# Ledger of designs, part 2: VHH binders against UPF0598 protein C8orf82 homolog

Target 1, 218 residues: UPF0598 protein C8orf82 homolog, of Mus musculus (Mouse) (q8ve95)
Amino acid sequence: MWPPSGAVRNLALVLARSQRARTCSGVERVSYTQGQSPEPRTREYFYYVDHQGQLFLDDSKMKNFITCFKDLQFLVTFFSRLRPNHSGRYEASFPFLSLCGRERNFLRCEDRPVVFTHLLASDSESPRLSYCGGGEALAIPFEPARLLPLAANGRLYHPAPERAGGVGLVRSALAFELSACFEYGPSSPTVPSHVHWQGRRIALTMDLAPLLPAAPPP

## First folded at step 10 (VHH; from y1 with S102A)

Design z5
Fold by OpenDDE, look of step 22:
Structure z5 (fold): chain B 218 residues (1-218), chain A 120 residues (1-120)
Amino acid sequence: as target 1 above (218 residues)
Amino acid sequence: EVQLVESGGGVVQPGGSLRLSCAASGFTFSSYSLYWYRQAAGIERELIAAIRSGGSTRYVDSVKGRFTISRDNSENTMYLQMNSLRAEDTGLYYCATFDYSAGYWETDYWGQGTLVTVSS
């Protein structure tokens, strides 16, 4: 009576492809022409988002509040359609893509493609966090518990739409305002443990930390 | 209409001092946080100092200990005292305030800037 052959349960190691949040690392300057047409009826444009959340043409010589895009409808259209660039074109240099009709709008960023810029008052119990100057149309619920202060770079992050990488940067000025609500303990004077919001003491979850690149080892 | 007007920029030698002013109008000055930004040639504009309505301040590390932001609510004026100036401090300095509740770029208010040049 030959003992039954033990079914080797192939533990399919589901390699959780750690979707490393594609950092906008300043890859090598690729050659392009604004408005180029690689295919019939297609136009390609190249954009840059700075750490303030301002959108520019990538080849703009001067990038400031005067030269940034301010048209609300354009910004809303652009960022509402933003997704990771899997087009096979410029993926390394422009990790994000916004499709607008026949236009391919390639986007690179200084930090994150979503930069939270405003805190909108809401009639609802919680304010909304608006990004890239898009007003109410580009806004998500504010989640104070999920704010992530990163000591390595001194920046503040908040959850963002998954299609845009899941993590957004809070622009420095807004981060400064929000930091007034942070509670620091004696054991960690540089990293807050709680946030005081609307009369409530809320523990910071730090749940976004795994999604951010580990600070280079000192 | 909200207006911010910077002044006090100029040419100074390394180690020198300047005091910038930002005259504000068109809003309740005392209720808003105010910011100093600077933009060096070929570099993005950066926040360097901030002051809340309550007077709390923040500085970037590069200017900490050398620059002092202050405000006079009676005069609707913000100041930036800059000491021990370095060549890397050269740039256009902007005064700014923001209405965070509106959500539009038009509610970000900027001055025209004042040029600071630190050169030997």
Scores: ipSAE 0.878, ipTM 0.953, lowest interface PAE 0.6, mean pLDDT 92
Fold by ESMFold2, look of step 22:
Order: C-alpha cells, then structure tokens, then sequence
Structure z5 (fold): chain B 218 residues (1-218), chain A 120 residues (1-120)
C-alpha cells in the first residue's frame, strides 16, 4: 500500500503557490557579507525583524524563537538607535538603520520595525507598552484610543516612536488579549468602533491609518 | 520553574483527527492565557489558536471550524482537538504562555514541541 504520490506533489504545489504569491520585496535579495568593511574601521551588519518582534541576522537559515536575539542590552542599544536609512547604502532593501559608532546595522522587517510584545505591570493608571523584548527601556505610554485594527489583515497597530516609523505592530498574542476591550457596532462586526479601558468608553481615532498606505482601508 | 510539555503528535491520514495536550507546571495556570503555535520547516512560528484565562478563544482562519482549543484548569492542561486534518497542517506544534508584565523575552515560556505529520 504505497501512499499516493499526489499528496507529496500537492504539498510542493501549495508551497510553490505560497512563494509565487509573495510580494516582489519578499523575492528580491541583495548581496552582502555580514561584517563587511566597505571602508576602514567601518563594519556593516544586516538584520530582520518578524511580525512577533523577534530580531534575527537577515541571513539566518532558521528564524524562530530559539534563534532570535534575546540579550537585553543588545536589543535596547539596537532599537534605541534605530532611524530611517539615509546612508546611501542598501536603502531600498533595508529601510532602517541602527548606528553604533562606526557600525552600520541595517534592518528590514516583515511588517513594522517596532513590534509591541508586552504590556508592563504598574500600580499607576498609566500603563506602558514595551516592544521587541526590551522591557521598560523600550516602552512608551499605552494610548488605547489610538489602537488601529486593520480589517484586511486582522492586525492591530499602535503609535510608535517617530524615529522608528511612527506606527508599530501589536503582536498577535497581545492583540488577542487587548481585543477583549473592543466594542463593535451592529453594522461593523469585524472592525471595532470603541475601546473600553479602565471604566471608560473611548472612541477609536483611526488617525494612524494614513501611515499604512500599502494596507487596504479599514 | 515554568514547564510546558506537549504530547499527542503523530502521523495521521488526511481527513483524520489528533488531540494535542500541553501539561503545564510552575505557575498559576488559571491566571494565564495559553497559545498554540505551529511551525513548518523553513517557516516562521505562527500563532494558530489562543485561549484566555476566562475561556474565550481565537483562531486563525486556516484552522477555524476544524480545530478546537480548550483548557482544564483543574488538571493544568490545555488541549488542541484537530479535525479534518490536511497536508498543510504538517508541522511542529508548540504551546506557550507569556508573562506580559515583565516585558522580556525570558518571561515568554515555550514547550519543546510535538510533531504532527499529515500524509497518506
């Protein structure tokens, strides 16, 4: 009783369809060498951040929770110095750059370079969202009115530091936790209109939507 | 010490069913949300199902209607009932729980994974 060869070919066809459907940015690759020195005393490194906020070397063969960077000091240094890439080098493929002295650390991302991962505990009424595993050192005030649910991809966004693009992604697990606070209108069952937070009913501003021009309208 | 141990993976025919378990210890199980993630070879680990401490659930579209997440707080165990399995469901399945209040990767807890292979 041999398994049908069609099952194996169907898996390969499904994978080929997934690769074919990927955008041009996902197919395009650039040539570089990690640690390259285009001029004396300058080193260049290339990084990738996924939709869960995990940071990897861009050329890492396997990108999962086991292989992501976790060192707190490194993450804080990397993301606190992140800015748009205006270096004249790799700008099309790596839109962001973290500068550490003479070290140029190029970054590209699946969605946004800032991914909010945790909601920090506080005795205060002013909670903070932290991003990319950086704890309080990579945190900003939580602004529930400015949460942006995007119906087309099912993702949730929040204001982020302007230097890092102004808008950050809320990772899927945290977005699920926050969704308990959303209120939907009868004519809009898939996009919330309000958030209930600390006993208050707050209308969502949707003011971040223009910062995501590649996404369909909410 | 927080521990999460997955079990119940195996080889199954298309259209078949499997039930995964995640046995938890080292934390107050009833206070935390729990998650199932799936990872195929060469692909990022992706959230597929979640259940809050209060029992509400969420699923990605690709598994909705076929998979059911549940929890038994008296046994400190989470489950994933997987029905109508397809070849695309093949992968390593991880359970996870996160301490959101700390803000560090070290307080995100993961199991070792259990392998599910759907083939005929």
Amino acid sequence: as target 1 above (218 residues)
Amino acid sequence: EVQLVESGGGVVQPGGSLRLSCAASGFTFSSYSLYWYRQAAGIERELIAAIRSGGSTRYVDSVKGRFTISRDNSENTMYLQMNSLRAEDTGLYYCATFDYSAGYWETDYWGQGTLVTVSS
Scores: ipSAE 0.732, ipTM 0.900, lowest interface PAE 1.1, mean pLDDT 84

## First folded at step 11 (VHH; from y1 with A50G)

Design k6
Fold by OpenDDE, fold request of step 12:
Structure k6 (fold): chain B 218 residues (1-218), chain A 120 residues (1-120)
Amino acid sequence: as target 1 above (218 residues)
Amino acid sequence: EVQLVESGGGVVQPGGSLRLSCAASGFTFSSYSLYWYRQAAGIERELIAGIRSGGSTRYVDSVKGRFTISRDNSENTMYLQMNSLRAEDTGLYYCATFDYSSGYWETDYWGQGTLVTVSS
């Protein structure tokens, strides 16, 4: 009675594709036309989000508070559908894509596509952090312990939706306000160790640090 | 209606000084933080200085030791003293204030800007 040959369960090592936090550094100047139609009934548009969280047409000559998109419904639709660009088109130059019906909205940025812009007053115990001017519709729970001050560039980061890269930039003015709550130790005067929030002293976890590019060696 | 009006821009030689003013109206001036931004041609707008309601200040590294932000609550006016000006300081300077609680761009208030040109 020959013992049954044990089925070697091929543990398919699901190579967890390290979702390399796609940085917006698409430096390659690509040629495009706003509203181009590479396929029938498809239109492509190209956008840029700045460090303030304002959305522009990429080819806008002047990018300021006057020329940015302000329509709430548009912003909510745009950013709620934002994903990494895996379309096979413009992936290097526009690393993010928002699909809206027959429209492909390509997005690039200098740092992160999610930029936290406001801290919403909530009746709840925890405030909500809103991004890209989308109000309550584009907001997540504020996690003060997970704020990441990056000494290399002087910027502040917070967790963002995974679909949008998992890390968001806090706009500089809001970062300035939040910095008032930071506690600096004598051993590290440039990097805070704690945040004081709602009467609590909270240690910063620095858990987002591995998701950000290492500072270039001095 | 909230209004911010910048003034004091002009042409100055390298090493020179300017003082910008931002006259504010339509809100409780003393209760809000105020900011100076600048935008050089073809470059993204950047925060260069902020002052909180309590008077604490912060500067971007490029202007530290040269620029001073201040506020006069009795006059509803914010100032930016700029010393030792450099060519790279050339740009449109904006004053701003934000209501962070709303979540909307409608409560972000910007001036029209004042032009600073540093040239030999």
Scores: ipSAE 0.929, ipTM 0.975, lowest interface PAE 0.5, mean pLDDT 93
Fold by OpenDDE, look of step 11:
Structure k6 (fold): chain B 218 residues (1-218), chain A 120 residues (1-120)
Amino acid sequence: as target 1 above (218 residues)
Amino acid sequence: EVQLVESGGGVVQPGGSLRLSCAASGFTFSSYSLYWYRQAAGIERELIAGIRSGGSTRYVDSVKGRFTISRDNSENTMYLQMNSLRAEDTGLYYCATFDYSSGYWETDYWGQGTLVTVSS
């Protein structure tokens, strides 16, 4: 009676690579030329998104409302194809990449690559947050319960497309408007617990908190 | 056409005061929130103060207690009283208003800016 060989269940510890939300912190000055061709028939361009959600060429001397990209088709194409940069090129300095045909569009950001800029159909049952000036084409359902006010930096965040990091910044002016709906309790005067939206009192879930870098310990 | 025109900028010494004005036209002034932005040299434009249509205000920490945003709906004018000015307050100050329902940049309205220089 041969004793049954104990099948050592190799518990493959699936190291859940905590996809650390690649923060746009890559301040390393890298050398590049706009429109460079590292390979035949390939062109590389380098972009920057500011905290207002405006898109610029990275090497633009002046970054303001005049010099930002405003072409809707371009913006929609650019941001709809945005993904984390795993190209092996400029990954630290430009953590995001948008591919357009033979063009590689590298992107860095001040905070998040998705910046919510507008609230569409705010009076409807299905309001939508639009981002980076892309109108209806770059919009997701507004989820007031999932707004995340971050006390550490005073900024407001909302869920964003997973392909773009899963978390988006609400631009300051829009955040200012939305903050009017926040309810603060006596126990935490700086962090709201609820949002009042369309006549409903809604608890904030704070479910995005683990996805944001912990404030450096004071 | 929506127009925003800033005025009141100038050169002041540290500790001094200035009052900026933003004259607005081309939209229902009383129905919109208004904002002051500033842009220092080599720095991104930042929101420093906002005032809602109902009059509630918010400030960034760097200007809190020193700056006061206000509006006169009868004159379609927004103001920024700046007291205890510091060198770091130097920059181009912009008036702005936004239509959040459009989804497009063309409904973000900005003035041309007024320059504030705080120097000894």
Scores: ipSAE 0.911, ipTM 0.967, lowest interface PAE 0.5, mean pLDDT 93
Fold by ESMFold2, fold request of step 12:
Structure k6 (fold): chain B 218 residues (1-218), chain A 120 residues (1-120)
Amino acid sequence: as target 1 above (218 residues)
Amino acid sequence: EVQLVESGGGVVQPGGSLRLSCAASGFTFSSYSLYWYRQAAGIERELIAGIRSGGSTRYVDSVKGRFTISRDNSENTMYLQMNSLRAEDTGLYYCATFDYSSGYWETDYWGQGTLVTVSS
């Protein structure tokens, strides 16, 4: 009875209207209104993704597992169209933008806009990491050699699509599971040197380090 | 249906102890990792302890040596023994278990949470 694209748009509008009374954080002096129209036929919405990969309206009063967006079609549309925000609007506060037709969907995040949440087909020859609850539609090949444990924050990172910043966060529970596979170096118990995966001992490449704020530039 | 029910929260003085329980049903308990998360007012919830199906554990630094996670597979129950409690331990404590193989939020299971207040 309802077109899928219409349902996604209507759900976002309904949620935006329920939240429009609380439009901006006072701390960073960011001012916006959910659903605002800076030019004809253009709507702007503002979102936040936490370190667990859960997506919320940015001005949502409660952000927890109950209130996050879970609709698969919406999540896939949102994250598949994510790119750096070079729109000239809100770039300092919202570094990412998901373009859906004439909708500008601004995103800011606790850490990274891509957060790997699940591990698909882990027993196969082609395991995949999926992100932000999007299942196979938001998934990339798992590359164990390119896992990056970052000592400065205790978090784990993995390659992500270049359009979304090239590096994604592995959520803490999945990082806990994967930590069983790490072999730590002789110089530090906090810096693993290798990962053991499917019977192979694989040296960590560390090639993602330049993409993270705490890493020295190449 | 999967169900996780926390209990054991309450008000306690600094230096005190509490034991949290997470009663689980609707899945093969012994086959899954289980987690405790904590959410304090004004901050995002954080994983604080995990226990794998084989019994190995891991803790965040802020609770190491003070908290002990354990599981009783015969009773389908996970526990968090919390000793030497501090004001910063105040928050809502959740148990969780995830089916990583699906890729969807609907197979991430959470309890309702139990409140721990460390006051005085």
Scores: ipSAE 0.794, ipTM 0.920, lowest interface PAE 0.8, mean pLDDT 86
Fold by ESMFold2, look of step 11:
Structure k6 (fold): chain B 218 residues (1-218), chain A 120 residues (1-120)
Amino acid sequence: as target 1 above (218 residues)
Amino acid sequence: EVQLVESGGGVVQPGGSLRLSCAASGFTFSSYSLYWYRQAAGIERELIAGIRSGGSTRYVDSVKGRFTISRDNSENTMYLQMNSLRAEDTGLYYCATFDYSSGYWETDYWGQGTLVTVSS
């Protein structure tokens, strides 16, 4: 059932088919053709997600807000079926895989496959971060204590579903908004110690740091 | 209908200045954060400056001290004053505002961009 609606699936298949004869190769020595069929009744497609959470075919020449996939049903189907790539195919170049029946949808990422883009119900006792434009269907509880600011790259991270790598990126605009809530220690101007949320002063746990091996020491 | 229209782009020599404007309509301008993004050739688009509804600002390191974001709520216009321009500042400049509460791409609003070229 990928994508969940026929109209969305047809658009994605048309785009993939129009690019099927193209080979994407580079210095990593990976080569593929969109829509390739390594076995009967199996089709393979290749995708890229940027640091804003926008999803593209991996070989798209133009990657911007106009060309990204935006259809909700397609995005929900894609990301809800995302898992680490243990297929034996393209694992080094495409660490994630979204499976739809016999379709293998490989994904590589500028940073993380989950990129939090919106903050739902921010005034409630149960605010949620949604990711990759998926609204309520691609959302998890917001955990302010587990926000991880990473001084090395200036980016902000948050827990994500384990099947999608356990850690997600907060897109830069949303990170900018949340940064108003951070409190820095007197000797640490680049690494906040606390977040203020809904009248509470909450110590940051830093428990995501081991999942990002380039993270600064605790 | 939400609409964002950038203007003020052009060709300028290194060290020169430009002021970009983003004229907004179709929403309560004073209630939203606004952003400037830049997309250079071969680079994914990046947030370079933001201004919250209350007027507080943030900049990426590469433009800090050279660029100033501001807003005029009476004119529904955001500005980017760009000083000491460098060749690396060449690119398309977009203004944006997002409705974070919806969760959908369709409520992220973008202008169509204005081109800045820094060339001798």
Scores: ipSAE 0.751, ipTM 0.907, lowest interface PAE 0.9, mean pLDDT 85
Fold by ESMFold2, fold request of step 12:
Structure k6 (fold): chain B 218 residues (1-218), chain A 120 residues (1-120)
Amino acid sequence: as target 1 above (218 residues)
Amino acid sequence: EVQLVESGGGVVQPGGSLRLSCAASGFTFSSYSLYWYRQAAGIERELIAGIRSGGSTRYVDSVKGRFTISRDNSENTMYLQMNSLRAEDTGLYYCATFDYSSGYWETDYWGQGTLVTVSS
């Protein structure tokens, strides 16, 4: 289960604000039709993943916890086949593609295509982070040393499969829960230096930082 | 099984106050963190405040100093006291609690929301 609650004096820096990440939203320069068939026996569909890790048809008018795709078999198939979009079609607007037989399923995202949503129960010392509601089938080993709190946007990141961009977002509520384990250095009350996990004090590697956009200059 | 029911929304003038309630049932309330989210028109749903089982709290910068989250474990109820309300606070307010250990969307529990409108 989740670690006991703790005091986090810099909680606001961990919480994500979607307004600062709006540049990842789609633009009005591209048009498509859901289910279009550019060649025989091929169908194309267009999807969006939000900063909560919820998957929607890209053109859904209402995107919330009621309307997201929840079917486990679909989610596992979609995300396990996700790759960078090198199809020659819609690459600028939809950076990722899930190829399911003759279906080309294009994906764009608010932040990252992989959003870690849950920390799976474990009887061992090797817990797993699961993403996008996929349970054990969409899970990777949790690597606490490689958690990256990003001061520029207040969000938390973790390694993700290379095929899906190499870095994933930890959703805001899970990031808050994990922040109870952070230790801040005496000279940096904003950015933690260590994480305490299962009785171990672990220095944060910060090795994901080059994979994320640099903070804009002031 | 699990139910979360928000109440206390309404129309209020800028600078006014509202108190939201989230009545919970169907789970061990005292053992879980609880959250308030809001969704304004054209904006994705955002976490704005949370309270851990031990009572520690957090707020996004835009509400810090104006909103206070609290819980009453004997009444299985979470609250959001909203002071100094602004037009940008207008939106649907949801309470939520999550079982992180399952990995499925079905163990993320949400209320249906209560509407807050800040208008002159």
Scores: ipSAE 0.745, ipTM 0.900, lowest interface PAE 0.9, mean pLDDT 84

Design k6
Fold by OpenDDE, fold request of step 12:
Structure k6 (fold): chain B 218 residues (1-218), chain A 120 residues (1-120)
Amino acid sequence: as target 1 above (218 residues)
Amino acid sequence: EVQLVESGGGVVQPGGSLRLSCAASGFTFSSYSLYWYRQAAGIERELIAGIRSGGSTRYVDSVKGRFTISRDNSENTMYLQMNSLRAEDTGLYYCATFDYSSGYWETDYWGQGTLVTVSS
């Protein structure tokens, strides 16, 4: 009775290509003209998102609350179609792209292309986190456990749509508000371990940490 | 209508002091957090100080120990005491408050700003 030959299950090591979330690196500014047409019936525009989540033309001289885009339909269209730039054009300088008809809207950002700006009041059990001033149309469920405070830069992050890099920045003012809910332990006075939300004590998962650039070594 | 009006900006020498004021109207002042932003020439606007409705405060590292944010709810006024001013503190200073529940930029309220210039 010959013992059955054990089928060596080839564990296909799915090399999870760690899609390093493309950070908006300060790459060398390339030359462009707003509204340029590299091919017939195509127009290219170049945009910038600041760390407050406000959208600007990249070449705007003044970037403030007056000059930012506020049209809701435009913002919703723009950010709902946002994806990593794999167009072969301006990929280093503008790592994100939003397509709108015949328009190619290239986007660079200060930190992340998704910046959470508001916490929407909902009749539901959990509020929704809205980004880039898009109201309910640009919102995801708020996950307090997945908030990531980064001590290295003092910023707060939250999960974002995968199409937009998977990690979003919480604007500083909102981060300030949310930080009131953080619990700091005696062992780590600079990094919270828990968040108090809706009467619950919730441990922070820190699951986004691998997706963020490692703090430069001290 | 919500209004925020900054005042107190001016020209000061390094090491000097200024006190900024933000007069607020058109909303329940005591119920909202308030913020000071600044924007230097060619640089993005940054939050430098915040004060919650309960009075707790936070500062960016660059102004810690030098700036003090405070509020007087009876006067609907927020203040920024700035001491030991440096050249890098030069910029437009904005008062702000936000309704986070709407999701829209229209409920982000900003003042017109006051200019602070620190120069020798």
Scores: ipSAE 0.926, ipTM 0.974, lowest interface PAE 0.5, mean pLDDT 93

